# VHH binders against UPF0284 protein YN1551_0030: the designs that were tried, part 39

Target 1, 347 residues: UPF0284 protein YN1551_0030, of Saccharolobus islandicus (c3nj62)
Amino acid sequence: MIKEYYGAETFILNKDFAYILVIGTTDVSLIPGLTIAGATPELTHFTPAADAEYVLLGKCKSINTIPVSPTGIPTPALLTRASLSFINPLKIVVNAGSRILPKIPYIDLQGEPGKDIRKQALSMEKVNNIMENSIKLGEELSNEYELIMIGESIPAGTTTAMATLLALGYDAMDKVSSASPDNPKELKRKVVEEALRNLPTDSLQRLAKVSDPVLLGVAGTSLGFKGKILLAGGTQMTAAAAIINEFDKNKLKDITIGTTKWIVEDKFADMLSLAKQVGVKVLASMLDLSISAYEGIRAYEKGYVKEGVGAGGSAIMALVRGVSNNTLVRKIDELYSELVGSNNLHI
Key: E = the ipSAE of ESMFold2; O = the ipSAE of OpenDDE; V2 = 0.75 times the mean of E and O plus 0.25 times the DockQ between their complexes.

## First folded at step 17 (VHH; framework vhh_7z1x_3)

Design b4 (from z01 with G55S; at its last look DockQ between E and O 0.80; V2 from the best seeds 0.00; counts 0 for: pae E 2.7 > 2)
Fold by OpenDDE, look of step 17:
Structure b4 (fold): chain B 347 residues (1-347), chain A 122 residues (1-122)
Amino acid sequence: as target 1 above (347 residues)
Amino acid sequence: QVQLVETGGGLVQPGGSLRLSCTASGFTFDDYAMNWVRQAPGKGLEWLSGITYSSGSTYYVDSVKGRFTISRDNAKNTLYLQMNSLQPDDTAVYFCARETYWRDTGKLFDYWGQGTQVTVSS
């Protein structure tokens, strides 16, 4: 139920681990779509907080409902919570830069929300805060854990990931994943092309210009952590791996990306190629949601969402511990049922 | 190239009915949830209804429940909106929109039709 790429078969997953969810926002998510009544682009700023709250509490506090599509496609946080329910690891929410703060305990990296990458995403001061503090966090986690899994929640993170990868010299144009089945790329391309104009020569300054707080938080945490790291995500975590590699060329030997089959099988993206470019190993959970009782869940098989909040990595962690696909899907359905019964599903 | 084309709009009297159609092309229609959105004069966009990719669980805003029915024919790449008991406040341009997840781009919908005018008047 797990596919291995680029030597990931040697990665040790059967250890106690901590789940680290790095959250933040980027104003890239505000770049125009059509706003509907009751739903503005600004609502995306609630997504990270809501995801974090749901993972920890099973409910949201910052918003009346968990992030779901108008037709009931849920946030990947649902999958994450389901998978982690079989393990119950330590869960730590890390705020790298969220405009909306979660109403739960969290660690603050003293960062800031990312701004439009076409201008300047982050100040150098805040970039330094994120990196320094996340490195310290990683170091501290090393005192207790030999393995951590890091997830992310940041809307429009695939766009900043693409910009980040390109800024670091990788061939990443039009290769990042999307929450849509056919991955519309035109808007991303335009934004990124503009963002990449007049890049500074310094790597950290380039990241300050075109990255986001979550990628930096993930990278910093990883750099500080002395043990093994499962980066739970797709192309965003590939970008994080690229950042890590920029600062420590030997660090990726201890890092593996854990993702979903929907990411690696996406014909409109090329995550595996990107991973190969970066030099990071990949594990893909082959979780089959087609057997779910709910269409909103089965939509994942159609290419919706694909990743987020550490869904793929979490599934991998459950599967390697003997949880069957059927059992996992049953739990997902159970949680989804509870959600539908208690929340509005559309914005 | 993705294309959505709405048809079926027109002028009707209060209490009347219309059936809107949206023909999709340029993508695998049955991979996507589809939605209807409208914009009344001087007002913002309002989500009305959505249908999942398959035979379609359906969703509605409260103001149209019991009056509007969304459906789709995947074999024809067509989305429908049956509108009954129309009222003057239903006057608007009606759009079909392809659903996406805003975690990616901050958008609920990534492609829209040009819209079809619906006018309800005595």
Scores: ipSAE 0.472, ipTM 0.771, lowest interface PAE 1.3, mean pLDDT 91
Fold by ESMFold2, look of step 17:
Structure b4 (fold): chain B 347 residues (1-347), chain A 122 residues (1-122)
Amino acid sequence: as target 1 above (347 residues)
Amino acid sequence: QVQLVETGGGLVQPGGSLRLSCTASGFTFDDYAMNWVRQAPGKGLEWLSGITYSSGSTYYVDSVKGRFTISRDNAKNTLYLQMNSLQPDDTAVYFCARETYWRDTGKLFDYWGQGTQVTVSS
């Protein structure tokens, strides 16, 4: 139920671990949407806080319900919560720079929300804060854990990931994934091409211009941590791995990306090309959601959402511990039924 | 090449009925959730109704519940909106919209048609 690429192995994953969820926002997510009840831009700002709250509490406080599409396609946080319920790891929320702060305890990296990368994403002061504080977090986690899993929640994070990979010299144009069955490549290209104009020569200054706070927080925590790391995400985690490689070329031997089959099999992107260029190992959850009773869950099999909030990595962690596909889907359906049992789903 | 074409609009009397159709091409229709959205004169866009890719679930804004029915025929790549008990404030351009997931670009819909005019007056 787990597919291995580039020498990745699962035996290191049977250890106790902490789940680290790094959250943030970027103004790249505000580039045009079709506004319905005023929801699209505001929904993107609340999503990281709501995801973090749901994973920890099983309910949201920052918005009235979990992030869900008009036709009931839920945030991947639902998949993450289901998978982690069989393990119950320590869960740590890390605020790298979110416009909306979650109403739960979190570690503050003293960063800021990312601005539009076409101009300047982050100040150097805030980049330094994020890197220094996340490295220290990774060092402190080393006192308790030999393994950590790091997830992310940041809307539009694939666009900033593409910009980051290109700014570091990787062949990444059109290779990042999308949360829709199709991929809005033309919009992403346009934004990223503008962002790449007039780049500084210094690597950290390039990241300040075109990256996002979450990529930096994930990379810094990884750089500080002395054990094995599962980067739980999709093409955004190849960008995090590229940042890690930029600052410590030998660190990648301890790093594996754990993702979903929908990321690896996405014909409109190329996760495996990015991972190969960076030199990072990949595991993919082959979790089969087609047996779910709910169309909102089965939509993942159609290419909706694909990954986020550590969904793939969390499934991998449950699967290596002997939790079956049927058991995972039963739990996912149980959580989804609680959502639909609170009246009809709404935007 | 994704295309959505709405038809079936027109002039109707208050209390009357009208059925809108939206024909889809350029994509695998039954892989996508579909929605109806309208824009009244001088107002913003209003989401009305959504239907899952296999017709298993339907969703409505409160103002049209009981009056409007969304449906689809996946063999014909067609989305429908049956509108009953029409009132003057239902006057709008009606759009068929393909659902996307907002986490990537902030959009709820990635493609929509040119719209079809519905006018409710005597």
Scores: ipSAE 0.475, ipTM 0.819, lowest interface PAE 2.7, mean pLDDT 89
ESMFold2 (binder alone), look of step 17: mean pLDDT 85; pTM 0.863

Design b5 (from z01 with F109W; at its last look DockQ between E and O 0.65; V2 from the best seeds 0.54)
Fold by OpenDDE, look of step 17:
Structure b5 (fold): chain B 347 residues (1-347), chain A 122 residues (1-122)
Amino acid sequence: as target 1 above (347 residues)
Amino acid sequence: QVQLVETGGGLVQPGGSLRLSCTASGFTFDDYAMNWVRQAPGKGLEWLSGITYSGGSTYYVDSVKGRFTISRDNAKNTLYLQMNSLQPDDTAVYFCARETYWRDTGKLWDYWGQGTQVTVSS
């Protein structure tokens, strides 16, 4: 139920671990033309807080319901919560830079929300805060854990990931994943091309210009952590791996990306190629949601969402511990049923 | 090239009915959830209804529940909106839109048609 790429190993994943969810926002999600029909781009800024709240509480406080598409496609946080329910690890929410703060306990990296990468995403001061504090967090986690899993929640994070990878010299144009079956490549391309103009020579300054707080938070945490790391995600975590590699060329030996089959099988992206370029190992959960009782969940098999909030990594963690696909899907269905029963689904 | 084309709009009296159609091309239609939205003069866009990729589930805004029915024919690459008991405040341009997930991209819809005018007036 798990596929290995580039020498990835699963044996280390049997260790106790902490789940670290890094949240933030980027104003890239506010680019005109992204919302319609009563929704505003600003609604995306609630997503990270809502995801974090749901993972920890099973309900949202910042909004009335977890992020769900108009046709019932749920946030990957639902998958994450389902998978982690079989393990119940320590869960830590880390705010790298969210415009909306979650109404739960969280660690603050003293960052800021990312701004439009076509101008300047982050100030150097805040970049330094994110990196320094996340490194310290990683170091501290090393005192208790030999393994951590890091997830992310940031809308439009695939765009900033692509910009980040390109800014670091990787061939990443049109290769990052999307929450849609059809990757909106044209929009991303235009934004990224403009963002990449007049890049500074310094790596950190380049990241300040075109990255986002979550990628930096993930990277910093990883750099500080002394044990093994499962980066739970797709192309965003590949970008994080690239950042890590920029600062420590030897660090990736302790890092593996845990993702979903939908990411690795995405015909509109090339996560595996990117991973290979970066030099990071990959594990893919072969979770089959086609057997779900709910269409909103089965939509994942059609290419919707694909990843987020550590869904793929979480599934891997459950699977390696003997949880079957059927059992996992039953839990997902259960949680989804509770969601539908208790919340209004409309925009 | 993705394309959506709405048809079926027109002028109707209050209490009347219309059936809108949206013909899709340039993509695998049955892989995508589809939605209807509208924009009235001087007002913002309003979501009306959504339907899953298979057509197995449908969703509606409260203001149109019981009056509007969304459906699709995947074999014909067509989305429909049956509108009954139309009211003057239903006057708007109606759009069909292909659904995406706003969480990751910031978008709820990545493609939509040019719209079809619906006017309800006595």
Scores: ipSAE 0.336, ipTM 0.721, lowest interface PAE 1.4, mean pLDDT 90
Fold by ESMFold2, look of step 17:
Structure b5 (fold): chain B 347 residues (1-347), chain A 122 residues (1-122)
Amino acid sequence: as target 1 above (347 residues)
Amino acid sequence: QVQLVETGGGLVQPGGSLRLSCTASGFTFDDYAMNWVRQAPGKGLEWLSGITYSGGSTYYVDSVKGRFTISRDNAKNTLYLQMNSLQPDDTAVYFCARETYWRDTGKLWDYWGQGTQVTVSS
């Protein structure tokens, strides 16, 4: 049910933990593709707030429904909430720089939404705020926990992740994943190639130019935390691990990425190459959604979505505690049936 | 190379019917949810209908529910839109669109056909 790579082990995960969801937005999500139409800015801006609200409350306040595609493919927040319902960990929402703030309690890192990485993602002032405040958060969590799990919600975060990895010297071109079955590599390449022109030599200044507030918040929280860390996400978490390694090379021994099978098996990306280069261990949930009653859920098996909001890591945490695949899918289907119907979808 | 080619548009009287087809190539068709989207003269894009990758569930905007039927034949890599009881307000270019997930690029649809014109006029 859980696949282990690069020496990852599951025995440390059966401890009390806090779930930390770091949210933000980047203007990279607003860059038009080569096609004519895309999602409205409102949809992309609201997704992190809506994900956070759903995980905490089981409903959204920032939008009327949940983040969901026209054919009923739901946000991975639904998977996360289902898995965490068997554990009920403390859940903390961390605003690293979201354009739309969730209507729930959150910790504010005093960052800002990421701007277009082709110019400058973040001011150095805001980078320093994010890093200082997230490190303090990690230090404070160390007083209460030996284990934390950190998830993310940031539309277009795979593009900024690729830029970050390349800016730190890793062979990452075309290796990050996509929330679509077919990875839009040409757009990502062009944006990132432009972003990498005239890169500063200082590593923190490079991150200010091409990264995003969520990667910095995840990295800073990890740097401050003294125990074991499950980075719950996909290829974006290899970028977070790379940032962590840049500032503390001894930290990665305490870090494991927890992800989904759809990330590690993605033929259009290379999660395992990125993890190997960075030197970070990986666990993958082998959760089988094919038995779901709902095609919107089964679409994950076709390569839609793949990861986000800690879906893989939360499934791993439930599986380690003995929750079966059938039980997880029953809960996922229950939550899905409560929130979406085939007749009432709007974009 | 991903291609989507719409056919079946034309001129039709109010109350008439048309069946649009969209042939797909360059990708595994039954891995993707598919949508129909239209653009009326001088207006923005309007999502009309979606169908899951297997064809097991269908979705419609309220304005076309009961009049339009989306379907797919995965063996023929073809998406269909049966349009009945057409009205002048249905005049638009109709596009077959492959559904993506917006979190990656901000797009709801990553590939489109060139569209087929539907004109409803006396």
Scores: ipSAE 0.663, ipTM 0.888, lowest interface PAE 1.5, mean pLDDT 90
ESMFold2 (binder alone), look of step 17: mean pLDDT 84; pTM 0.837

Design b6 (from z01 with T52R; at its last look DockQ between E and O 0.61; V2 from the best seeds 0.00; counts 0 for: pae E 3.9 > 2)
Fold by ESMFold2, look of step 17:
Structure b6 (fold): chain B 347 residues (1-347), chain A 122 residues (1-122)
Amino acid sequence: as target 1 above (347 residues)
Amino acid sequence: QVQLVETGGGLVQPGGSLRLSCTASGFTFDDYAMNWVRQAPGKGLEWLSGIRYSGGSTYYVDSVKGRFTISRDNAKNTLYLQMNSLQPDDTAVYFCARETYWRDTGKLFDYWGQGTQVTVSS
């Protein structure tokens, strides 16, 4: 149910852990302009807050509807909540720089929302705040945990991830994933190529120009933490691992990326090539959603969404604790039915 | 390269019917959920209906349920909207839209047709 790459092992994961969800926004994303008469809310800048609220509460407070596509494809936060319901770890929400603040407790890194990476994503002051405060968080967690799992929520985060990997010297053009069944690479490439014009020589200044607050928050928390780390995500986590490697080359021995099969099997990206270049181990959840009763859940098997909010890592954590695929899918279907019924979706 | 072309609009009396078509090219049509969206004069965009890539599941806004039927013919790369019992407040430009996932670019629909005008009037 779990596939191992580059020497990754699962036995280190059957320990108490804290789940750290790092949220933020970047101006490289858009908000849909549809009316509220349809099933489709405008979730782009609200998505990180809504995902965090859903994982913690089982409902959203920042929006009046659920995080779901017009044809009923749900946020990966639903998968995360289902998996974590069997474990009930401490859940910590970390605001690295979100335009919309979640209506739940969170740790603030004193960052800012990412701006358009074609100009300047973050001020150096805010980069320093994020790094210093996230490193301190990781150090504090080390006193209570041998293992943490870190997830992310940031719309358009694969675009900033590609920019970050390229700015750090990795062969990453066209290798990041997309939440769409194909990978609409033209827009991502155009945005990233412009962002990479006139890069500073200094690594931290490069990150200030083209990264995002969430990548920095994930990296800094990892740099500060002294135990084992599961980076729960897709190709964005290869960018986080690259940042970690830039500042502490010995840290990656304690780091594994936990992702989904849809990321690893994506024929329009190359997550394993990125992980190999960076030198980070990978575990992939082989969770099979084809047995779901709901078309919106089965759409993941077609290559929609693929990953986010720690969905793959959360599934891995449940699987290593003996939760079966059938049990996970039953819980996922239960949550999906509650979410669509409770929110009066049109599907 | 991606192209969506709507046809079938026109003037119709209240209670009448129209069938809209949307012909797709430049992408693998069967990989995408497809949608109809309209814009009434002086108003914002309103999502009406969506259909999964296989054609097996369909979705409607409440105001058109029972009157409109979405369908697709994947062999012909064509999306349809059968519109029955049309009323004056159905007057709008009707767009065919390809669904994308909002976390990637912040858009729910990444490609749109030029639209076809539907006018319901005596």
Scores: ipSAE 0.297, ipTM 0.718, lowest interface PAE 3.9, mean pLDDT 87
Fold by OpenDDE, look of step 17:
Structure b6 (fold): chain B 347 residues (1-347), chain A 122 residues (1-122)
Amino acid sequence: as target 1 above (347 residues)
Amino acid sequence: QVQLVETGGGLVQPGGSLRLSCTASGFTFDDYAMNWVRQAPGKGLEWLSGIRYSGGSTYYVDSVKGRFTISRDNAKNTLYLQMNSLQPDDTAVYFCARETYWRDTGKLFDYWGQGTQVTVSS
């Protein structure tokens, strides 16, 4: 139930590993949309904290419930928690730059929330903090682990990913994933086009201008870590891989992207092409949520959400350890049932 | 091109009923959850109801539960809102909106209709 691309292998993924969730925010998430009473774009700033809290605690503290759509589509953190429940690895939350801090133990990279990439996303000082500290974290993790899996939680991260990839010279326009089935591209395109104006020549300065703290945190952690790395995500992790490759051309040999079939099968994005451009291997979990008892979960099969919080990678980790699709879906349903039974689905 | 067109609004007396329609085009209608949102004069947008896919589950804000019913006809690419027991405070412009996940862009909805006016007055 795992597809391999570009020479990816699964043999090492059955080793003990640490799950690293890098969280942050970008003000890009504030750019679009109409505000609804009780549901403003600012709610996106709670999402990373909520995701982290849920993964670790099974409940949220920063908000009343895990992020869900008005019609009950849950954050991919639910999938992540379900998958990891079969393994129970060390889980570390890393704050790269969140406007809302999670109410759980976390490692702080001493970064800052990303700002609008049409102007300047991050200061050079904070970029340096994120990179230096995340590299150090990676190094320290190497003292204990041969394998780590890194997930991310940052709303609007696909937009910053696209900007990042383009800023680094990759053909990425209109090729990144979206949480929507048909992947509306117009807004992303406009924002990114404006962001890419007057780019500096220095790579790090380019990243400071158009990237986000999470991509940098993921990249830094990866650069510091000496073992094998599963980057759990889609086009965002492809962007992270691109950043890694910018700093160390030989590092990607130890890195594989673990994602979902919804990402690789997305006809409105081209993650595999991007991965090929970057030169990173890809594994896709073929998790089938169509058998779920809940429409909110089956929505993933319709193209909603697709990835986040290390959902794809987590599924891969469970699958390689012998957990069946049915067993995994049962667990997902169980967790979802608990959510529906105890929490308000509307935020 | 995605289009949503609301119809069915009008003036009704308190206690009356209206049925709103939203005709969708430019996308696979049954692949998306659809929602109704309203905006009263001088107030912000208020989510009212959502429905998933083909005759899927329905969701309501508490203030309209028992009074409003959302439904859809995928063969006609049409979303409906049956509104019963209308009250003066239901006066608003009603919008249909296609649902998305805000994790991506910060939006709950990516496409909106132009809205239809509903006025409840004696």
Scores: ipSAE 0.059, ipTM 0.558, lowest interface PAE 2.1, mean pLDDT 90
ESMFold2 (binder alone), look of step 17: mean pLDDT 86; pTM 0.866

Design b7 (from z01 with Y101S W102S R103S; at its last look DockQ between E and O 0.49; V2 from the best seeds 0.00; counts 0 for: pae E 4.6 > 2)
Fold by ESMFold2, look of step 17:
Structure b7 (fold): chain B 347 residues (1-347), chain A 122 residues (1-122)
Amino acid sequence: as target 1 above (347 residues)
Amino acid sequence: QVQLVETGGGLVQPGGSLRLSCTASGFTFDDYAMNWVRQAPGKGLEWLSGITYSGGSTYYVDSVKGRFTISRDNAKNTLYLQMNSLQPDDTAVYFCARETSSSDTGKLFDYWGQGTQVTVSS
């Protein structure tokens, strides 16, 4: 139910852990959007806050609807919440730079929302704040845990991940995945090529120019933490691992990426090649959602969404504790049914 | 190249019916959830209805529930909107749209048809 790459091991994951969800936004994802009757705010911009709220509360406070597409495809936070319900770890939300703040307790890294990477994503002041505060967080977590799992929620984060990997010297052009089955490589390529013009020499300055607050927060927390780390995400976590490797080459021995099968099997991306270049181990959840009663859940098998909010890593953590595929899917279906049934939408 | 082409619009009297069709090409149609959106004169875009990739579930805005029926024929790569009990405020250009969940572009719908005009007038 778990596939291992590059020497990854699952037995180290059967320990108490904290789940750390790092959230943020960038202007890369800013939409001149579709106007919906009733003036509903654009959900993508609210996604990190809504995801964090859903994982912690089982409901959203920052949006006035359910975190489901018009045709019922849910946020990956639903998968994460289902998997974590069998473990009930401490859950910590970390704001690295979200434009919409979640209406729940969170740790603030004193960062900022990322700007357009074609200009300057973050000021050096805010980069230093994120790095210093996230490293301190990792150090503090080391007092209580031998293992942490770190997830992310950031719209359009695969574009900034590609820019980050390229700025650090990795062969990453067109190798990152998308939440869309099409993976619109040409648009991403053009944005990233423009962002990479005239890069500074210094690594932190390069990251300030083209990265995002979430990658920095994930990397800094990892750099400060003394135990084992499961980076729960897709190709964005290869970028986080690349940042970690840039500042502490010995740290990657304690790091494993935990992701979904839909990421490692993506025909239009090459996450495993990126992981190999960086030197980071990978585990993939082979969770099979085709047996779900709900078409919105089964859409994941067609390449919708693929990963986010720690969905793959959370499934891995449940699977190593003996939770079966059938049990996970039943829980996912229960949460989905409760989510769509509780809102009484008149659509 | 992804293409969506709407047909079936026209002039109809209040209380009448029309059936819109949207023919898809350039992608695997049954991998995608599909939607209908309209734009009335002088107004913004209004989402009306959505259907899952298999056709197993359908969704509607309240103003069209019970009057409009979305459906799809995956063998013919075609999306439909059956519109009954039409009223003058249903006058609009009607678009079919392909749904995305989340992407680097940040759009709810990534491909649109050219639209077809529906005019309800006596």
Scores: ipSAE 0.232, ipTM 0.707, lowest interface PAE 4.6, mean pLDDT 86
Fold by OpenDDE, look of step 17:
Structure b7 (fold): chain B 347 residues (1-347), chain A 122 residues (1-122)
Amino acid sequence: as target 1 above (347 residues)
Amino acid sequence: QVQLVETGGGLVQPGGSLRLSCTASGFTFDDYAMNWVRQAPGKGLEWLSGITYSGGSTYYVDSVKGRFTISRDNAKNTLYLQMNSLQPDDTAVYFCARETSSSDTGKLFDYWGQGTQVTVSS
C-alpha cells in the first residue's frame, strides 16, 4: 500500500515519532484569480488555524463552519486525524506566521505572515527568527525523538513553493500540485515570474523575497532535527527539501517525503520530477478512498485536495504499522460522519 | 480554457419561477462539484446550493431550501438551478462556480461564470 521512489525505505518509520504541524499564511492566497473565494478571500487566513484545531481537538474553534466544502469535501486534516488516531503520537502545532492564531496550544517561531511574493514575502528579521527558532525546535526534538513527521497548512502554498524552487535554481515552472483536479497554471506562472524579478544573490534573501513562513519553518525544524524526518506533503515539502538542501547538502539522506498517490499521479503536476531534481526520496501512500461511504471523501479520488496537513505521511505511518486500507477508510468515514452530523448540513 | 456560462435569468413576478443553466467547458465536468452563488445589490456573495461531481448529493442554504433545486447533466456539461416561489429578496446576479478544495488555496471556488441577472418584481 506504499510506493517507494528513489530508494525510499519504510522500515525506519515504525518508530515512535512526533507529528509537527507547521502553520502559516501567505497573502498570495488573496491574489484574485488564483482561486476565488465563495465568501471572502480573508477566509483563507483561517484555514491553517482551523486545520490545526481539528487535528488536535476534532473540532474547529477559530471558525464556526465545518472544515468541509459546501458539497461535503473535507479538509485533509480529516485524513490526518484518522490515520494518527491509530498511533496517537505527540502532536505539536508550530506557528511560523499565521494571521489567525489557532485557539490551541502552539509553539511560536516569532515569524510573520507571508506577504505577496511579487514584492517581498518576509522581512529578513522575521526570516531569521523563523530559521533560528525552528532550528532550535528541531534540536530540542532530537533529545526525545529519533523520528519526526512534519506536516503543513498554508493556503496558496503551492505557488510559493514553485517560486521557492525556481528561486533556488530548480526547474519547477508549472510542476507544482493543486488542491483541484486542475489548477490556474497561467496565473501562477505570471505571479511567480514577477516574483522572480531582481532576485538577490544570497539564498536566504531569495527566500525572504519569494517564499513563505511555513516552508522556512519546515526547513529550519528539519535542519535542527538530528534524526530521521518524514516530510508529509507534496510539492510544498519538495520545496522545503530544496531549502534544506541549500543549507545542508548532506541532510536529505535523513529525509523522505511522504505523500499520497493523488500527488504522484497528478497529471497536472510533476512532484516526482521535482523530488528527483532536489534529490529527496519519496513514499506515496496508496490509500484508496473509493470505498468510502461518502461522496465527499471519494472526491479525493477525483483529484480534490490531494494533500495537506500531513495526510499522506500520516497514512503511511499507519500503513507501515499494519493498519489496512479498509480500516483507515472506516475511521475516516466515522470521523466524517461526526463532522457532518454536528453541523446542520442538510444532506 | 475553463469556461462557465450562465443563462436563464430575467424578470419575473413574485411567486414566479425561473430555471438557470450553466454550461461548462474546458475541463472534465464530472470531476468537479458545482455551486450556485448570488450577489444582491449592495450585499456580499451568498452561497445558495451545491451539487457533488456525480450529482448524488445536493446542498442548500436554508433561505432557498424547498424553493430551489440544483441539478446537473454531466453528459451535457450543464448545471441547473430551478427556482420556484421567487421573492423580491431573490433579486441578484446568480453565478455558477466550480468548487475547489479550501485546504490548498483556502478558497471555495476557482472558476466563476459571468453571472445572470434575476429580478423579482411586481
Scores: ipSAE 0.496, ipTM 0.804, lowest interface PAE 1.0, mean pLDDT 91
ESMFold2 (binder alone), look of step 17: mean pLDDT 85; pTM 0.860

